VHH binders against Acidic fibroblast growth factor intracellular-binding protein (FIBP). Designs and how they scored, part 41

Target 1, 363 residues: Acidic fibroblast growth factor intracellular-binding protein (FIBP), of Homo sapiens (Human) (o43427)
Amino acid sequence: TSELDIFVGNTTLIDEDVYRLWLDGYSVTDAVALRVRSGILEQTGATAAVLQSDTMDHYRTFHMLERLLHAPPKLLHQLIFQIPPSRQALLIERYYAFDEAFVREVLGKKLSKGTKKDLDDISTKTGITLKSCRRQFDNFKRVFKVVEEMRGSLVDNIQQHFLLSDRLARDYAAIVFFANNRFETGKKKLQYLSFGDFAFCAELMIQNWTLGAVGEAPTDPDSQMDDMDMDLDKEFLQDLKELKVLVADKDLLDLHKSLVCTALRGKLGVFSEMEANFKNLSRGLVNVAAKLTHNKDVRDLFVDLVEKFVEPCRSDHWPLSDVRFFLNQYSASVHSLDGFRHQALWDRYMGTLRGCLLRLYHD
Key: E = the ipSAE of ESMFold2; O = the ipSAE of OpenDDE; V2 = 0.75 times the mean of E and O plus 0.25 times the DockQ between their complexes.

## First folded at step 26 (VHH; framework vhh_7b18_3)

Design y4 (from q1 with S105T; at its last look DockQ between E and O 0.04; V2 from the best seeds 0.00; counts 0 for: pae O 9.5 > 2, placed apart)
Fold by ESMFold2, look of step 26:
Structure y4 (fold): chain B 363 residues (1-363), chain A 124 residues (1-124)
Amino acid sequence: as target 1 above (363 residues)
Amino acid sequence: QVQLVETGGGLVQPGGSLRLSCAASGFTFDDYWMGWARQVPGKGLEWVSYISSKGYTEYQDSVKGRFTISRDNAKSTVYLQMNSLKPEDTAVYYCARDSLETYDTFEGWSFDYWGQGTQVTVSS
């Protein structure tokens, strides 16, 4: 149970439970009611009137701090509030924290007036207060606006400018990456996926499919992936149409199937299903690549992956281990296709896609 | 040019009612959230009520249950129905537009344009 915090001398006291209530958008009256239900009057011996005034005083302090929380380095250099350093870090981290239900409703949408004006619908749908929805949306947009023109690591830039933990900075990187590229996440077929599932895929795409992405030879120990941005590599996306030969050239398609089937015979429980569906699965994965050549079609990536691969495999009851065996061999066997001239492109595409598909493949 | 014009203020007895109107022009009214704030003598500005483009409402605790904010998008107008008025409600009332493009806040909200204000006086 939390303790009451009162202003004492030249040190500002912060009640973390009251801060959470303020962040959640409760009025002072509602926050007091919730604090009473928690048993704080019995624990402390305080009156309801004292609790009311304490809650109001905390809310006034938080309102005054909010501008500084929008630019966290300014909070570190502000002397007027006398906040201990450990409390400053907590205030910043919690201010930028978000609800999964909220982020799932806005993920991939523009961080613009159009989306902001509809936050009342999201508030009603999720049960999250409108004030909290506004705070979370404004935080996403604030981070996006600070980093959108920067070069270098998206995660490091977010950490440096907002003083967030590594985990939260990675989450924000995924959020702004999705917003920048407008990935569709709201379709019914995608509702089984969490923010964490999308964020995992975003991390792979940021690392491997952006302009700053670097793959180094095995003898280069210093590949830090430090020079990446929010935009997908346009030249990479344009080149992906060249992968279509794997399914348009009948001889390459037949040979690819033959190599995969030979390697996996006796090793998959679903071998007959894989053999019967190989060409459709391969067309699905390769056609996803070909669609990515048009930025406006990038939005359907996750819908397409679920429709063309996850759903067919789930319908045939593939265990995850067989999905992994298939994707590994499907990807690797292309290196044995003598007539195929796009090996580096394929590796870049499938290296990320395999990780995404394995993450997306769950109950 | 954004303009907000308040009307409907005046003198009223305690327990009485007033209806404030705010005529908006110079922007796409349907897209914006709107609010009311008041300047209480000797106390400063405080927010009163807020309404989203689709009718979601919020109220300051001191006015909840007595005041009702509403909007008519066809007329580009925001209203504040004030019932059971108290002497403490005496203030200049301002209509305000939410800034969907800035993050500067006023008591948790971001207003970028304000009307001229209308005086409400509750006495005797």
Scores: ipSAE 0.169, ipTM 0.672, lowest interface PAE 6.4, mean pLDDT 85
Fold by OpenDDE, look of step 26:
Structure y4 (fold): chain B 363 residues (1-363), chain A 124 residues (1-124)
Amino acid sequence: as target 1 above (363 residues)
Amino acid sequence: QVQLVETGGGLVQPGGSLRLSCAASGFTFDDYWMGWARQVPGKGLEWVSYISSKGYTEYQDSVKGRFTISRDNAKSTVYLQMNSLKPEDTAVYYCARDSLETYDTFEGWSFDYWGQGTQVTVSS
């Protein structure tokens, strides 16, 4: 039964260019000036007065729509504005879109009033208007607050409640995940990394290291609404300490090294360097796991990965292919270690870590 | 003048049910989102549920699966069916009209008109 969407009112005309100007935080005056510079008067034959009026009308409309954009389903189900579905999607998608430079500045920070106070500095640094920064920040915070108490897939929840594209929802999932776990991303050693790099890592972590990764949907509806995808699996993190045996037990370490070296001999261009640095690399990777057992240290995950693995490999000029080969064999060889009892834990850990490390290794 | 009148509140035992009604007048009912909020004495107002003009519904997590909001546009009335009531549900429940105005809020809802409220008490 095609629910006849009865819209009360005139079709709302949305100029995408004007909408962009509005989203970017330009005043009506500035927007008009920009439109004039673009040659719109010559193209349309309109007067400056008409252009001003047109811009003002759009801005008024956008202002009214903004409330609905805070809860995108409201935009779809309201009767005041007659907006075609394609335009609704555009409005929502563009409204929640963000500047990479901006997200890089706030990624991993608490989405609080305190951080919001710093937006002036971010605006100055990035050249993004303060209004735009505020909008983007508020969007992050809004999404965070809505999904923080929701069970299930973070991405699905975001898509359902904000009607974002899959790509944008994944991006927001990463932002929310980083904010929730307070990952440090602003250190100098991490400046070479893009938001995309972090988002990639977030996706892997969400899939493999959160409570949602472990298919056991809490059957008890009364169980405390632990957000399954925002929080790292505490039990998993605590268990990671068991991996220390790989570096603490000399026999295991030596055997592991032997297996990896045997497998990679003749296959790596940097075999000698790998062999010489195997113990250090292994210690680094295992120590990262050990640190994850402490909540306060989780924030340093990316810094640690870069310092303990990426930089050493770069220093020895490892090609990405060799890094891949090494990580694959390093992970796989543990299965051949007699006496090592934590293979499943290892696989869960290294499966994610491998992906993250390869992404962090920009070659 | 916008008017919202709540009815249906009362005293119920834990596990019991209540149905609240809100009669709206003074505005084009079909054009507005409607909702319910509740307030515990000494605490702030919290949203419970809202419903769009087309029947889209949202619920606070604490009431999901237990409460159902609905509307009858022909009667200009909003309903809140409350099942499996808990002592924690004790509050004054308010019917509210959602504003389409822009507010700096992160809660995803903004109400501009409220009823006088109806007391719901869940007590053994």
Scores: ipSAE 0.011, ipTM 0.245, lowest interface PAE 9.5, mean pLDDT 88
ESMFold2 (binder alone), look of step 26: mean pLDDT 81; pTM 0.818

Design y5 (from q1 with F106Y; at its last fold request DockQ between E and O 0.57; V2 from the best seeds 0.00; counts 0 for: pae E 4.9 > 2)
Fold by ESMFold2, fold request of step 28:
Structure y5 (fold): chain B 363 residues (1-363), chain A 124 residues (1-124)
Amino acid sequence: as target 1 above (363 residues)
Amino acid sequence: QVQLVETGGGLVQPGGSLRLSCAASGFTFDDYWMGWARQVPGKGLEWVSYISSKGYTEYQDSVKGRFTISRDNAKSTVYLQMNSLKPEDTAVYYCARDSLETYDSYEGWSFDYWGQGTQVTVSS
């Protein structure tokens, strides 16, 4: 035989259940207790001493692997561990996976020492171990710091540098987008929303409200194509104040209401409620746009959407189908307003806002 | 300048007690997590205990139930009360500050500043 044949026979054995216990932050003692409670001693005939030793050996292996997991391409090229490619992908994906309860507590907060120092409160509140909370937070920050210096698609950059699945890379893109823009997610009014709800909205905003959202060849494509997907288009946000005319000009407001009511008569179960509340709903949605013109006020976007639109419609018991009909006609009817000169701006704003509102409209 | 100064080490018989103190200066103590590590003869450095800025504590399995970490934010001081001492606890004990600015934690923690250490010797 040859020296290379010996390496083929030396595959590192990794128990996936023990890996999960290690990722969850259990001590060896606690991990052994959980394994005993699962019945593994009776199932295998092993002694408690053997189980303790096996768990310790796995933990030592995982500690040695962890540096490589911080830079996943290095795991592919290392020489110490003989790990099959499918197993490498599993180790990476699970290392970067996160708990819903954890991400929901930190979403939109700055990934800084100020937030990190409060992870003990989050650990107590969620029941997730402090070690796991710190691992998840560090993963979010590690990804953020890598993409912070990169041009182009957040999802592609994350997937390429961390070797994550498409789904997990898109989740991380939402997380870093929220952290960069500091969206408030923790208010009581927002507690019915999952990470998935916010991530869906983040994907729409990344697609439509960043400079990467300009889909045609502009005057300076290198500058425009070079902007980060994490940063909202500041000129777009500043321009949103121009939408105030839709509610400040009485003739435009009345005509907008008339067009929407004409289009939806006979099609909406809540037509009378919509007609009575149209001006308040429109003022709410336009005032959300006006607040976005101030960078520090972008943080309240989701609070404002829930307060100005979701709660009023829920109070009047709008079915989701009626919300969809209203938002479609509310948005489209502005095209017919002769005195309105900001149609492209409106379409960009409402194209994303409609999707967000429909996703937020539950419970 | 960050400074950590340990005191309270010494010689004690098995079953005895010691209380280590760590005076901290040069940073906003209340904002930082603190810990103790030890260098056991013939071994590398190992962590012993942590305490968060708000008083959440963790202990290595071998000392849990015998050692208690605490902090006094008014005095910028971390303590380690060591009870039921065993000869295997003989080590140089170091006070340490957790680095809140990194994202490369290993074993869940990343200490950036250490004291000079204090010797604890447990012998019959």
Scores: ipSAE 0.286, ipTM 0.736, lowest interface PAE 4.9, mean pLDDT 85
Fold by OpenDDE, look of step 26:
Structure y5 (fold): chain B 363 residues (1-363), chain A 124 residues (1-124)
Amino acid sequence: as target 1 above (363 residues)
Amino acid sequence: QVQLVETGGGLVQPGGSLRLSCAASGFTFDDYWMGWARQVPGKGLEWVSYISSKGYTEYQDSVKGRFTISRDNAKSTVYLQMNSLKPEDTAVYYCARDSLETYDSYEGWSFDYWGQGTQVTVSS
């Protein structure tokens, strides 16, 4: 049922190009110059003075709207500006949109004053204006602060409170999740990864490794309002230490290797390499789990995955298909181990890890 | 206690120059972004220039090319060199510290402390 919005008065005209310039942090003067270069005077027959006035008027409007954009539902309910719903959505979506180069610089960092102090460096490095950096950073922080107090689905909460598209809300969920867990993303070994890669991993982790993943609504009303989707399941993380038996018990390790090798014989192009390196790879994957039991080590998850699994496979020139086959069989074969008692835990762990590893493996 | 003390204001003819100084105390100066704002009587406060802790600078369009902000961290002082002054530059100029909080302004800056201001008058 298309809610008929009845607007009384003059419609607020929003020039998307000028809005883009404003969002990108250009001054009125610079924006006018850019518009002139684009040939707008020739196209419209307007004078430079008119263009300046027009640009200034838009900037003033945007400035007034910005307050409402900090709480997007207010934009919908306000009566001062007559803005069609489609334009409202555009204003909100574009305002909260971010540059990939920028998010890569701040991803996993604390959304605090300390990080904000360094935005000038980021601006210089990326070529993004400081104003734009500031806006984007403040958006991240704003969303974080709002949703950290909320229970339930992180994505849903973001969409509800900021009226973002599903895609953008998911992106912000990833940003918030990374900031909350302080994942290190800035290491040299991770530079080949895009925000999209991290966002993908975040989604899997949020779905499978957070408290919200376990359908059990905390029955205890007194249980600290931990945001279900922002925090990793502490109990789960602590239980991951039980997986060590897979590599610590020689019999289990050997049997696991045997099962995987038997299953993959003749199917992998890099079978010999896999067989030779099975123990190391398994130890790597299990050790990553063990490290997650410590909060201080959680931040190194991605670095560890790359170092312990991705790089070794790349070094041996594993095609992505072989990596997939291996991870599938590696995970599945554990179910055939009679002495292993933690199959559910393993599945929860490897279900996410498999997806993450495949995404991190750019081949 | 945070203190900001402006000096260097005065009367100058159009086309003239002034150099404002702001002595800061009571906080770790080199950790903060600093700026200048001005206020014309009966009008609102408008930002003039900002400088990061590392020396990144920004200017309002009206003063670009004419004003230069700088800082000396060793002296905990921020400066505003004002050249080619115009009558429209007449205002009380305030030194300000940026809190780096979220700020609902066009500038995107948040000042938490201000000096007492120094009068700049540009008149023939």
Scores: ipSAE 0.584, ipTM 0.853, lowest interface PAE 1.1, mean pLDDT 91
ESMFold2, look of step 26: ipSAE 0.218; ipTM 0.688
ESMFold2 (binder alone), look of step 26: mean pLDDT 81; pTM 0.817
ESMFold2, fold request of step 28: ipSAE 0.005, 0.182; ipTM 0.484, 0.682
ESMFold2 (binder alone), fold request of step 28: mean pLDDT 80, 81, 80; pTM 0.810, 0.812, 0.812
OpenDDE, fold request of step 28: ipSAE 0.232, 0.339, 0.299; ipTM 0.687, 0.757, 0.738

Design y6 (from u2 with Y113H; at its last look DockQ between E and O 0.03; V2 from the best seeds 0.00; counts 0 for: pae O 12.5 > 2, placed apart)
Fold by OpenDDE, look of step 26:
Structure y6 (fold): chain B 363 residues (1-363), chain A 124 residues (1-124)
Amino acid sequence: as target 1 above (363 residues)
Amino acid sequence: QVQLVETGGGLVQPGGSLRLSCAASGFTFDDYWMGWARQVPGKGLEWVSYISSKGYTEYQDSVKGRFTISRDNAKSTVYLQMNSLKPEDTAVYYCARDSLETYDSWEGWSFDHWGQGTQVTVSS
């Protein structure tokens, strides 16, 4: 007999506009002023006093709810506030939503107290209120701290523990992944890139270059709870050194070039440029792999990709289609190289890199 | 006045079991998350398990699969069934009420009231 505990409680009314104001970090006074400016008094016939009281009541409610929002499952399972499921989802989703301008400023940085001290500057730079910045930062940190100890899919863990939408969970996965690996994103050469671009790359990397990508669930329960999706596969990274042979061996390099050129002749608008620059491009791509073997160098992955591949192609005015064709053929042709023994490694590397490069190549 | 009274602690051999109980009074029990924390002498308080008003449960990784938290709202009581006890589980166990106040702690959990605690000793 499923005892339907009919909790007869007053439905908690949530004004979305007031919630937005609260999330954006406005004081009650400022929020009231903004609401007045919006014409709410004329629309509702309410007095300023009523509006103030209403705003204050909402702020009080939100303040009480904030504790629950730090652990979203608590919001669902508490009995104090009668909030419909749809509104619960809204509260959670919006609370954890972030400004793109803000995330770009903190992406790849350590989610530490030190970074938190810099929020004043970020607030000034972006025009986002300090309170909002702090909330967003704390959200990033909170999610990071919770999932860093968890095994399995990063996205799934985030979604499960914070009840975020798939999209938002993926975004947070990217944020966590970048923070964990300390990818540099603030360089001038990367300023043209959006968070979405980085998030896309993160997704590919998480799927293909982490320990979780390699279906081998560590059978040893005692194995240190390494978050499988947060850390790059160290063994994989170390193995990437083997790819150097593609550029170090002159015969392989020449053969590879020949295969690619043969395949792309008549198909690329920039064929001559490609042919002329093949060795340099290949060296660039392979060198990026080699650098990934060093933890310190992993931070420069995106800068390196832009400098070694994106900028050269742009300088030669490669259309995105040609870049795609080249990368496809460049990757595929390695399978035809006699003597190259690291095809699986190559595929794992280039499969991700190709996607990242195409995303980074804004046309 | 909020009161939490723990019972059920004692001495047990490794691999043994204990069941802790916490009788709550002085507040609307059904409205609050309840939990257990433990403290080893000389160490800080660590959370062990939480239970929501609706029965949602959380556990520290170290006790997952071994401990079970439950509650009886009619009796205003929270329980902690501890199985497969280890020497590392030796501590003073506290019943706690979860706070609904905003908390800046990274742990995401906050308790506002504690009992006097009950000693659990796991020793051969």
Scores: ipSAE 0.007, ipTM 0.206, lowest interface PAE 12.5, mean pLDDT 87
Fold by ESMFold2, look of step 26:
Structure y6 (fold): chain B 363 residues (1-363), chain A 124 residues (1-124)
Amino acid sequence: as target 1 above (363 residues)
Amino acid sequence: QVQLVETGGGLVQPGGSLRLSCAASGFTFDDYWMGWARQVPGKGLEWVSYISSKGYTEYQDSVKGRFTISRDNAKSTVYLQMNSLKPEDTAVYYCARDSLETYDSWEGWSFDHWGQGTQVTVSS
């Protein structure tokens, strides 16, 4: 019989537990085995053969629904399945959900066939089925392709076009932002970081380092801001080279150190370590800015932050509270440097960098 | 320009074996996942097996343990060894290339190029 026959009478089968098994990529046989172990035969009085037939029927229905899940607004207008709105939202949200272990392996990589062809290795490494890995990857790419040319809020655009919850839309915004800018996340030094750590940093960078951060809301559809929120502000990145004077001019560097040390004396447990290491820490943070000037070098941002700041502070056993005190005073004291002319640039850079460093600083 | 040419079909008795071959040309074969699908009489198209660029394999439940997919990258060829054949295996078998360039989440249904098919008939 044809696939068309499964919808006689326009009745749509939706079992949330079977949907989850299907999304996780289990075969019908494996899904039946898991359902048997759950005790459903005892609870319902069904035979194993009936359970297999039921599971298979659900899988065929989900395969038919999947076409609509790729374009969620079409699911809202589809009468053939008679799915109520709350169930539509559940189907969409669960379909686009992802495993942290999976996203952590692909974060920052280009969403291309080059990455997709290696999903079998990721499946083996993570224990996530290959079918689920392909679904998650394709979802990331689908969202990216819809929003990559759109103006306005990345999160709002994702919510509007895919009907995702606020939380999931923010996660997808981080994923596509990382993929667009190709941030390195896979180096050994970064393996202690979760997707949540990177997503937090992505949100700060989207808010502060993109063209959306400096602009008023566009009134015209022909706004000159072509790739808001997804692209880092190229003019801002180019200007970051001007921060190098803070460490290249000995008088500014010495005065900056003096101001920070005066403000923090008696307030840090690691004051001696901070004082001895101030110039190395400052050079590290300012040189990160200089690297961001070159678009192709943006990749190393998180590697550099960990190497130049997180690891030195961890090696000297800084408590998080001292890291916070230092970053606050390090950033604020530049405003007292009479010879420094790039205060707004500094605030924009350090406003985001402080939040990222505090998030990255954990064990 | 992508071409997929299947050979090796035929008439075989139940319990017999056949080996299907698919010669591929017009693309960088090593970069693509390949698969087999079949058109069963009176039913729609269904996937049978696929093999990744690195040799990871997967099979539908009804053929698992009886069919083996393999590839030879030097010859740009994918194979399907079909053992313990049953009358229900009677179908036109198609070699297919996985797109990898689309974002369709249908496993085995993201194939973007197909061969002409080869008939396999299992009858006593």
Scores: ipSAE 0.197, ipTM 0.687, lowest interface PAE 6.2, mean pLDDT 85
ESMFold2 (binder alone), look of step 26: mean pLDDT 81; pTM 0.819

